# Ledger of designs, part 28: VH-VL binders against q10081

Target 1, 150 residues: q10081
Amino acid sequence: MSNLEFVYKYFNSLDVKELYDIYLLRTNVFVVEQKCAYPEVDEIDLKCGHLMLRNANGKLVAYARLIPEQQQTVRIGRVVVDPDERKNGYGRKLMLQALETSKQEFSSSKTFVLSSQEYAQPLYRSVGFKKCSDAYLEDGIPHVEMRLEL
Below, E stands for the ipSAE of ESMFold2; O stands for the ipSAE of OpenDDE; V2 stands for 0.75 times the mean of E and O plus 0.25 times the DockQ between their complexes.

## First folded at step 16 (VH-VL; framework fv_temelimab)

Design n5 (at its last look DockQ between E and O 0.71; V2 from the best seeds 0.61)
Fold by ESMFold2, look of step 16:
Structure n5 (fold): chain C 150 residues (1-150), chain A 121 residues (1-121), chain B 106 residues (1-106)
Amino acid sequence: as target 1 above (150 residues)
Amino acid sequence: QVQLVQSGAEVKKPGSSVKVSCKASGYTFTSYYMHWVRQAPGQGLEWIGEIDPSDSYTDYNQKFKGRATITADKSTSTAYMELSSLRSEDTAVYYCAREGYELYGYPFDYWGQGTLVTVSS
Amino acid sequence: QIQLTQSPSSLSASVGDRVTITCSASQSISYMYWYQQKPGKAPKAWIYGADELESGVPSRFSGSGSGTDYTLTISSLQPEDFATYYCQQYTSYPLTFGGGTKVEIK
């Protein structure tokens, strides 16, 4: 019934248009909108999965990266929704799909982690994450580690 | 239709306690954090604390030094805030407020109507 | 804890006036939120993400700002806009609000 499509690809399977769309969305939000003076593109992108949510017109409306770690753990990062597509529930849909895709693609995964700005905690709480650290600074902005155990 | 309905006004003496209720309807109660915020007459808003109704996790503004106790009853979809050792400066309207989870949306998307608590001898 | 300082604390204005309210934070804010409160009523969500209007908020309202300095502007004040406006941060616990700006009929 949904005109939405999730696409998951490991870095080496991305085509150049997909990579362009991902970096445009991430840069527009994390660098331009949030004025974050930290290298947005990093080497982690080369060794992780990229989860894309596209609408019926093919527009990338939400994105997250899935980073396998030791001890059956997947880190979810760079969670972002296109500014013109907000308040449609895409953030929560993306997170639910990130969990399902991680279980399928990293079959031994039992633990999911992320580093959240405080304002974003409610989204992650809505899909079962719990705060598991005191606040710490990342690029001068308060963050907290959050975890979900299966 | 999301609705938060609070208990009625209270008049209390210094040193006593008050317990304010907040009945939630129109949504899945355990899926959203509930917050408590107060407003002294003619003053601004002050955050008291939060609760996860699903497991009763709470966090409090340090200012309240263990005087505030926030609880939730899943079976009645009702949150409570109890404030003990009341002082005259605790005279305020007490609000419950639901935390929204929409990314980039409002942190407090629905508010109760408020409960006036008056502390005087 | 992050202090939010609103200015002015109150103002008197006429219908049709342009009104600007400021909110200054003691440290950088990720996103600033604004509420409108009528006497005897709970606050209502008004402007989120510093510059997005909540559904049903008239287009004469706008928000702007980044870092520590944020504003709420009403381009042409209407009778229903007389209220108190609060800014709020969710960048660091405890969550804090500004002291409010009361907009009154002159």
Scores: ipSAE 0.654, ipTM 0.866, lowest interface PAE 1.5, mean pLDDT 91
Fold by OpenDDE, look of step 16:
Structure n5 (fold): chain C 150 residues (1-150), chain A 121 residues (1-121), chain B 106 residues (1-106)
Amino acid sequence: as target 1 above (150 residues)
Amino acid sequence: QVQLVQSGAEVKKPGSSVKVSCKASGYTFTSYYMHWVRQAPGQGLEWIGEIDPSDSYTDYNQKFKGRATITADKSTSTAYMELSSLRSEDTAVYYCAREGYELYGYPFDYWGQGTLVTVSS
Amino acid sequence: QIQLTQSPSSLSASVGDRVTITCSASQSISYMYWYQQKPGKAPKAWIYGADELESGVPSRFSGSGSGTDYTLTISSLQPEDFATYYCQQYTSYPLTFGGGTKVEIK
């Protein structure tokens, strides 16, 4: 197993290279791979936390953003794994860390929510999330709302 | 290594019930959903239902109209599928299959060896 | 439910042949999954995310597609590749499979 490093930063603490890596990974997957043209970069990026997973070579292999919401809720968004780095369990590692980091950063948080692309439900289910909505379209892609109560 | 070992072949009369078991090993049983899929002779694959062994949450293909019951025993790491009111068209090989959790991975990454259920008068 | 239609249902080919199997969904899906099944055996995970090969799958296999149309291709058919291939979707419940494509030796 390769050495992995999690780094959590808010937008203003990201250096240019980190920001570049994040946007490159997100656009390559959410826009290019998934063939979905939408405003991928948004103002939420300015206000949320950014969780980065890098391998021993310093490559950004996975990413998620943590968005605090009302009522002690944290939304986990933009969950992505580099296409070349899949099948290494990084997605699950990322989610487990996201929950842990959220508890540390938002100590009063008890509820975790996310909008899952339908195909991705197995990943989120593996860490305890449950579907809590019917399917809906987000940027033309089928999604479901999922929730975890801790 | 992950293994799913199913119970042996069954021969049943129409109207009876059958309960197939699937013993899991090599992984944390409660950390993965278990699915049941069947395959009639010479036919394709059909999804029956799923269970979360951690809390016994289940969901079913409505085609079975409540005839299928999926359960899990955490103490033995065994999942079960019971099908009632059997009919000849229920003759099939029944598979248990684990749901993977890779972000872009398979819904069914490991399979049992299958259990043949024959329904005949 | 999402219906998956595979084409062809069966085909005969020779070793070395290029083989293409298609799977068409009744509605758009995020990703297509493929399984290989040999007689008397359980299906095996083969291609995930439309174009990523499962561990141990030879590089002569490839997957492609998006939306409603997906393909599995074998660039040069080998003796061990004669089997039935199934596509599958996890976009919505109930989970569904294609009807399968049996690749037979000519």
Scores: ipSAE 0.503, ipTM 0.841, lowest interface PAE 1.1, mean pLDDT 93
ESMFold2 (binder alone), look of step 16: mean pLDDT 92; pTM 0.944

## First folded at step 17 (VH-VL; framework fv_temelimab)

Design o1 (at its last look DockQ between E and O 0.69; V2 from the best seeds 0.71)
Fold by ESMFold2, look of step 17:
Structure o1 (fold): chain C 150 residues (1-150), chain A 121 residues (1-121), chain B 106 residues (1-106)
Amino acid sequence: as target 1 above (150 residues)
Amino acid sequence: QVQLVQSGAEVKKPGSSVKVSCKASGYTFTSYYMHWVRQAPGQGLEWIGEIDPSDSYTDYNQKFKGRATITADKSTSTAYMELSSLRSEDTAVYYCAREGYELYDTPFDYWGQGTLVTVSS
Amino acid sequence: QIQLTQSPSSLSASVGDRVTITCSASQSISYMYWYQQKPGKAPKAWIYGASELESGVPSRFSGSGSGTDYTLTISSLQPEDFATYYCQQYTSYPLTFGGGTKVEIK
């Protein structure tokens, strides 16, 4: 019933408007909304896949990055939903697509990992992730490692 | 329509235990964590712990570790909280609360009606 | 454990008054949540995320704050707003609530 579009690209395939949209969304939430000063743009962005969810108007409503790691593992990071588009189920749709895209783009991937702020755990639990570490600080904010095995 | 229906009020003596039930309906019981929160008369809310009904994973507020036991029965869609070695300060209304998974949303989206547990001789 | 200290613990106010409730955390909070509780009822979700109002919450309510210091404001108090308000954090386990602020009619 909705006209949602998923777009996945490696960094070098992003156009300038896509990159602008990604960084605007990420900084508006992770830095401005969460009021956490840290270098949000990092070098990992140069070497990973970027998963975008756009609505019928072309607005970027959700985003995640997909980082291939050793041992058939993909790390999902920077999971974010636009503040004005929340409570539409886009977070879960994004996570399900992130898993599907990872399987397609990184053949033989069997393990999926992420570092979650505590409040975000319920989203990741809803697609099968389980906590696998004690809490630790990342940029001054408590996080836990979460994992999904195939 | 999501509903959480709790067992009735209880009067208990110090040193005994109580087991409060929370029957869930209107959603897939194993897809959501269930939490227990209590409220002493005239006091605030206090988190007791949580359970993943799908695999019985639990975590507790350390304040209650060793006295509280949270369980779930998948076949009846019912969560339980048992508190042992009761004392007068355990007099409270005990709530079950479902944890939603919408990112950024308020964590506890549905609450049971509460169960008053009174500890007195 | 993150301690949440609400202030004041109670207040008495007239219809039409501006009311401000504070919640101070012992360490930085990612998102502060607020609940309203009427006597004899379970708490009800009220404010989430970055000061977003839950469905059905009147626009006279607002939330603000960052880091360790957060506020809930009622711009013009109405009779149905007399309740106890609780802040809650989900930044660190164990999950904790503030002690509550009871808003009473004068």
Scores: ipSAE 0.786, ipTM 0.897, lowest interface PAE 0.9, mean pLDDT 92
Fold by OpenDDE, look of step 17:
Structure o1 (fold): chain C 150 residues (1-150), chain A 121 residues (1-121), chain B 106 residues (1-106)
Amino acid sequence: as target 1 above (150 residues)
Amino acid sequence: QVQLVQSGAEVKKPGSSVKVSCKASGYTFTSYYMHWVRQAPGQGLEWIGEIDPSDSYTDYNQKFKGRATITADKSTSTAYMELSSLRSEDTAVYYCAREGYELYDTPFDYWGQGTLVTVSS
Amino acid sequence: QIQLTQSPSSLSASVGDRVTITCSASQSISYMYWYQQKPGKAPKAWIYGASELESGVPSRFSGSGSGTDYTLTISSLQPEDFATYYCQQYTSYPLTFGGGTKVEIK
């Protein structure tokens, strides 16, 4: 909990190691752990913000994308916590910071949305998100749309 | 420390109603969903429903066909489960359980001690 | 609803034995969760994310699996491990549990 550091950068400001760490973590979880082959790296990465949480050792322990949308909306995506770093509260810490960072970067933002894998709903519910859609499949994995109004 | 303390055992007649309470402490009551799960004697676990204490949103297992009503009192940090039109097969230990909040977390991270509800003629 | 079938329903084992419990889902799920329950007590969170141990759970416990098939393994059964274990899914509502596996002393 001590010496944790949040870093928020856009794609062009990421150094090679940061990009490497992000893609390593995302692919290890969303592709390998979840056994889902899909275009994990996409063009959204080029235009969105990248929120990184690192521990005292400089390890990337959690990550999320912040994607501005129309109508004062910010989409939070690719929320991930390193498998070896779970049960440390990093997920919730990340989400709270994501909301704060969004308000700083996108001052007019009032609505936050995300596509949650169904098992992940408790995390998002804990910070105020509500399910706002029926279940749907994304890359063969059940998802629900969730929304938070501030 | 997170604690869930439930009301005492109940003995009920068929057709009557029972209301079990679950008092939460050690955390912000309105920040976590509360679930109800029951367990018939010698049987497994059955999910009844959930509530968001912050706005009283609820969802239920359709098996109960509207017989179950889950409520929450924010002022006392207490969740309730009321089951009406009781039947003998409703005899069970009823648990309240807090929903875990971390990514990948166990859905029910803290449990009440359970409340035995006996339905008999 | 998603049905979870545990196997076996019960087993008898001795201290030191390797014990394996299986939970099969009627459809693919993202992660399986496990609980330990002792007589007269409420269930305790035991394994999350299919393979991650809850705080305080001994390392002799492990979880694995994907898709529809998941397992809980005790590498060397200890006296305090005699209990009933339940799997549970949070992939869809209504939330459901397996029928339980009672680990009894031989």
Scores: ipSAE 0.654, ipTM 0.881, lowest interface PAE 0.8, mean pLDDT 94
ESMFold2 (binder alone), look of step 17: mean pLDDT 92; pTM 0.941

Design o2 (at its last look DockQ between E and O 0.03; V2 from the best seeds 0.00; counts 0 for: pae O 4.2 > 2, placed apart)
Fold by OpenDDE, look of step 17:
Structure o2 (fold): chain C 150 residues (1-150), chain A 121 residues (1-121), chain B 106 residues (1-106)
Amino acid sequence: as target 1 above (150 residues)
Amino acid sequence: QVQLVQSGAEVKKPGSSVKVSCKASGYTFTSYYMHWVRQAPGQGLEWIGEIDPSDSYTDYNQKFKGRATITADKSTSTAYMELSSLRSEDTAVYYCAREGYELYDYPFDYWGQGTLVTVSS
Amino acid sequence: QIQLTQSPSSLSASVGDRVTITCSASQSISYMYWYQQKPGKAPKAWIYGASELESGVPSRFSGSGSGTDYTLTISSLQPEDFATYYCQQYTSYPLTFGGGTKVEIK
């Protein structure tokens, strides 16, 4: 796993292949795998940062977007690991890098938040996030808000 | 009271395998990652790998090139570390260590007492 | 992997001395931890989040740092403080430790 590469780009800096890979991965998981039809591609993509994790073969194995919000807060969204690449610790690696990248890109940020699907909470807990809301439905899927204060 | 109790010392020949156990108590076994760390005599600490007992997810230090196998038995709250193709340089005290999940928790907040594994011809 | 270099590898000091141990990372890290280890014993969690003391750790201990450089300081060394201290990063895998700093009695 020493050959993994993180790449962080804003939307306008993505090349066509990178954008393709991101949307392919997100739709395959959030729409197809999770059987959830919703506007997966949105305007936030235009304004946020995109964190890509690629393996030695150049395959996009994990992805997240970093969204700056008010009150020195960064929201981490669209956290996804390729179905064929799971159980390799990529999710945890991704989150650790997401926090580091967020601190670099948004140096004044002190709070990190995300909307976690309930089953994904252990991943976020593993990097220090704590549940801070009751469960709610997002696109029909149970979620909880999680927060990390640095 | 959180406790990690490891199996006893082992003496092994080169080329053989050793399996060390770590029995956890005092907390929910499946709610924390378990790590294995070793320390050669007079040397520092070296991370071997980790396991999520809830689903047996593992990750390893690539240095061991697949020689290390970490497992967990939820029914007995016991984690295991097996190291094969033993070499003299594998002589060390092997520790299990629990990972804390919260931001301000130590990643290794509780440790086993250690298991000495001696590899000699 | 992220390499952690501790300095010094060993030091001799007297009771009452101010002791400073440094840990330098090969790249910027987000989470630094310190452990204290005494001979024949397992390491003990000592400092988390670079600057927070574990419960039971005397206030004479302190931690600081950011980016690639971190320090553990003992304001006034006490007899029970003679031990080996290790830094550890939890920013990327594989997890790695510093080489340790042995604090010996002069």
Scores: ipSAE 0.026, ipTM 0.630, lowest interface PAE 4.2, mean pLDDT 91
Fold by ESMFold2, look of step 17:
Structure o2 (fold): chain C 150 residues (1-150), chain A 121 residues (1-121), chain B 106 residues (1-106)
Amino acid sequence: as target 1 above (150 residues)
Amino acid sequence: QVQLVQSGAEVKKPGSSVKVSCKASGYTFTSYYMHWVRQAPGQGLEWIGEIDPSDSYTDYNQKFKGRATITADKSTSTAYMELSSLRSEDTAVYYCAREGYELYDYPFDYWGQGTLVTVSS
Amino acid sequence: QIQLTQSPSSLSASVGDRVTITCSASQSISYMYWYQQKPGKAPKAWIYGASELESGVPSRFSGSGSGTDYTLTISSLQPEDFATYYCQQYTSYPLTFGGGTKVEIK
């Protein structure tokens, strides 16, 4: 019996505690753990969907944002798993749910894209994404564009 | 449980080729990339390349300059690595390794036992 | 290509010693991975993520570092720790490993 709960909300529907939990998780990993000082909270958050995975205790254990783009495309970003909750398959569960939620919330969506650091490619491969660019530098860190077409 | 069982040791002459096998069990073979890594005696590890067994997509370390060929047989759950135009410096233990997809975790979660390939005159 | 330079390439130490192994990258690394290898065996996962120990790795091991400079430390060396340790990156293709650090009994 899974005790996991997915919650999806557009920015204006988030309550204060949800927003706090999201930014705490994102900054703890992307800024603190990865030791990368940058404005991690950006304006895209105001105009996208926020997908949360919570465990039975209500802890936010994984998160992604879903950004509708042109040409029936959804961009998935800020994919993160809580450091204390790793090795539970939550990354893959999150990605599968991101695809399903995108189909429900953006009913014309046919194409899914993301920009991945190389170490994260295996996760995205596991749900059907394929590399579609050569590596490029983003803030000095190699990234690759990945795509899934339904 | 996951196991990767490789073919036995081989002794080869310079200029010949070798094909090492890696039989996978305990998981869905086509759901995970397979990598090949080698280790010369007393030396470090060197990545050779990767394959997606589901569609045979491959990528290689350019150091091998088209000498390495990685293949997969879905019907037997077996990956292969063939190295041609062998030189004495290709003497090494060759490993297959499965790519895991837990985020932040090790890139290679299971390793074969290794296959010693000796290239000598 | 990201080059990983491990230092020292070999060291001799006594049981109980504190041992520090370094891995220097030619460019910034997102996450550095560490393996332990015993003679005749495949490398074994040891440290992942920023500094997490693989299941079954003794707490005397620790990892640290950021950017281009990473360390593996053994706070009090034990007989079972005599092995070769490798760092590895997956920040850029081709995937690369450090040259290894062999830890030997003095």
Scores: ipSAE 0.662, ipTM 0.860, lowest interface PAE 1.5, mean pLDDT 91
ESMFold2 (binder alone), look of step 17: mean pLDDT 92; pTM 0.943

Design o3 (at its last look DockQ between E and O 0.62; V2 from the best seeds 0.00; counts 0 for: pae E 2.8 > 2)
Fold by ESMFold2, look of step 17:
Structure o3 (fold): chain C 150 residues (1-150), chain A 120 residues (1-120), chain B 106 residues (1-106)
Amino acid sequence: as target 1 above (150 residues)
Amino acid sequence: QVQLVQSGAEVKKPGSSVKVSCKASGYTFTSYYMHWVRQAPGQGLEWIGEIDPSDSYTDYNQKFKGRATITADKSTSTAYMELSSLRSEDTAVYYCAREGYELYEPFDYWGQGTLVTVSS
Amino acid sequence: QIQLTQSPSSLSASVGDRVTITCSASQSISYMYWYQQKPGKAPKAWIYGASELESGVPSRFSGSGSGTDYTLTISSLQPEDFATYYCQQYTSYPLTFGGGTKVEIK
């Protein structure tokens, strides 16, 4: 078995254990760790792709969602790494795979966008994203829009 | 092995300028932002600004905008910070620091520091 | 701009003491980062994320806090821990540091 495994599925192809793992990871980080009460599970989940990174033990260690938008654009959201698995380079591996998977799954994708908290910009810069907006508040926390053109 | 090696100490007169260099090695220079931070004697740390060496994009702490100029030379993997119109309160150790790209952590490597002394 | 206020600015302590350093932010922040700096040396990353220790940082160090109020604690001070500790935020530009807390030999 490979050391790391990427799994990509559209919402309706997720099994219940995959969905459980995704929401556990997302809520533990975005709601509990970050102390931010908001509806973290939203209707976008029903209409997007879900990219999972699992380790050799089958543990979900990183996740992102891929949202096709107009103008040959894919939005990457909910980028998260399991708290116990940080500093293993999984965030960067996830982002690189998100770009590759989008090319495979969303024909003619050209532009990638995301909304980043300031502390997360270094990850996105390392794979070629650039800041393209002034800071704005999202759930009370400063964010910037970032963009990558192929 | 990542290493940031800065230029040597400088003594300057008020009203002049200084340019500090930071030579990077052991990694791809253009893949990481470089930051400049200073520390006056016995004082805390103060962020001056940042540069993306890949395209020379810069951003500055407003306190230094107009006096600080941050540049990078891709061919020598060297970042520079120039501070003009020096005053005695600019006496400080000046550091370059690399911005790491692991989620949830910032500056992972720092230069050894460059003491700039401004005296009349 | 987010102001970080560290307290105390300095303290004297003996080997074996428990030491607590506070950092208060002028507004809520996402994550508090901590650096250790020894005299004549550059700062070194110490605590990151949700109070995770950097590689090689002894387990006697811990971080805690949320929102605007954060602490760094040394449970049993050792000779190599005498240094200045800085908090830092990356929630909003300009990036800012606390004023530092110098931990000195008593």
Scores: ipSAE 0.497, ipTM 0.833, lowest interface PAE 2.8, mean pLDDT 90
Fold by OpenDDE, look of step 17:
Structure o3 (fold): chain C 150 residues (1-150), chain A 120 residues (1-120), chain B 106 residues (1-106)
Amino acid sequence: as target 1 above (150 residues)
Amino acid sequence: QVQLVQSGAEVKKPGSSVKVSCKASGYTFTSYYMHWVRQAPGQGLEWIGEIDPSDSYTDYNQKFKGRATITADKSTSTAYMELSSLRSEDTAVYYCAREGYELYEPFDYWGQGTLVTVSS
Amino acid sequence: QIQLTQSPSSLSASVGDRVTITCSASQSISYMYWYQQKPGKAPKAWIYGASELESGVPSRFSGSGSGTDYTLTISSLQPEDFATYYCQQYTSYPLTFGGGTKVEIK
């Protein structure tokens, strides 16, 4: 892994290219690659934080949303790694940074939650998340709720 | 280099139990999932279950109805698969296979396989 | 569980031939994996994320697909490619494999 850069911005601080890159990556994976037609772009985007990981060339290689919730909880969502950039450790790097950024932005937060597609559980477990629900369908894809207490 | 070395072939009677071992080396044992997959003679692959050696989290194929028990010993970097109430249809080569924690990881390393024969 | 049906179950081909193997899922899946297995040996990871080649896999191999339909293609079959290929889904538990496709010498 060469020079990587994390950038965290709220929606109103994103420039047009950043927003473009985010939506391109998310739709290419969650809609096209996973062949799932759903309202991928939603109003949560307007209210949450956007964590971007870029490589030395400025390419967006990974992304996640940080969504503050009640009771000192932060939800991590839309976790995605570029299909051409997989198996480079970016997923784990992203999650570790997501937790760190959350602690900085939401200093009172102690609980982290996410809805994991079943195949993605190993990544989240590797950073301390634990399954805390039975499987359920979200947009036709099997998910489980996972939680981390810090 | 990464190696998964399994225990030797087993011949068992119906109703008995078998415990196959998989010794890992060449990597951090607790940084990867370990899966068990079997293959009946001339047949395809069937997933049995998985374990996270770091905390011994497990998940199983419900087809085995609790007959399969997967464990891991961190001190020896060894994973185990025990199958009880053996039947003739349990005759198969049993494989251990490693999976990384990153997204989109396949089973990248496999043991050499352990033949378990169940016969009267 | 998600059932994976491979087609064909076996095929005979010659060196230099283009070979296509399909894997159809009973429901939409996010990602497909492929493994190569030779007689008396353990399977080897071959393609991950539907289209990415595992380290050491020749470029004559390719993977594609989405939803319920996935394909493994060998552009020009080589002697060392005669083997059985398995698809695998990781979308939901239990993890499942296809029935395999045996690529034999014609």
Scores: ipSAE 0.356, ipTM 0.812, lowest interface PAE 1.6, mean pLDDT 94
ESMFold2 (binder alone), look of step 17: mean pLDDT 92; pTM 0.940

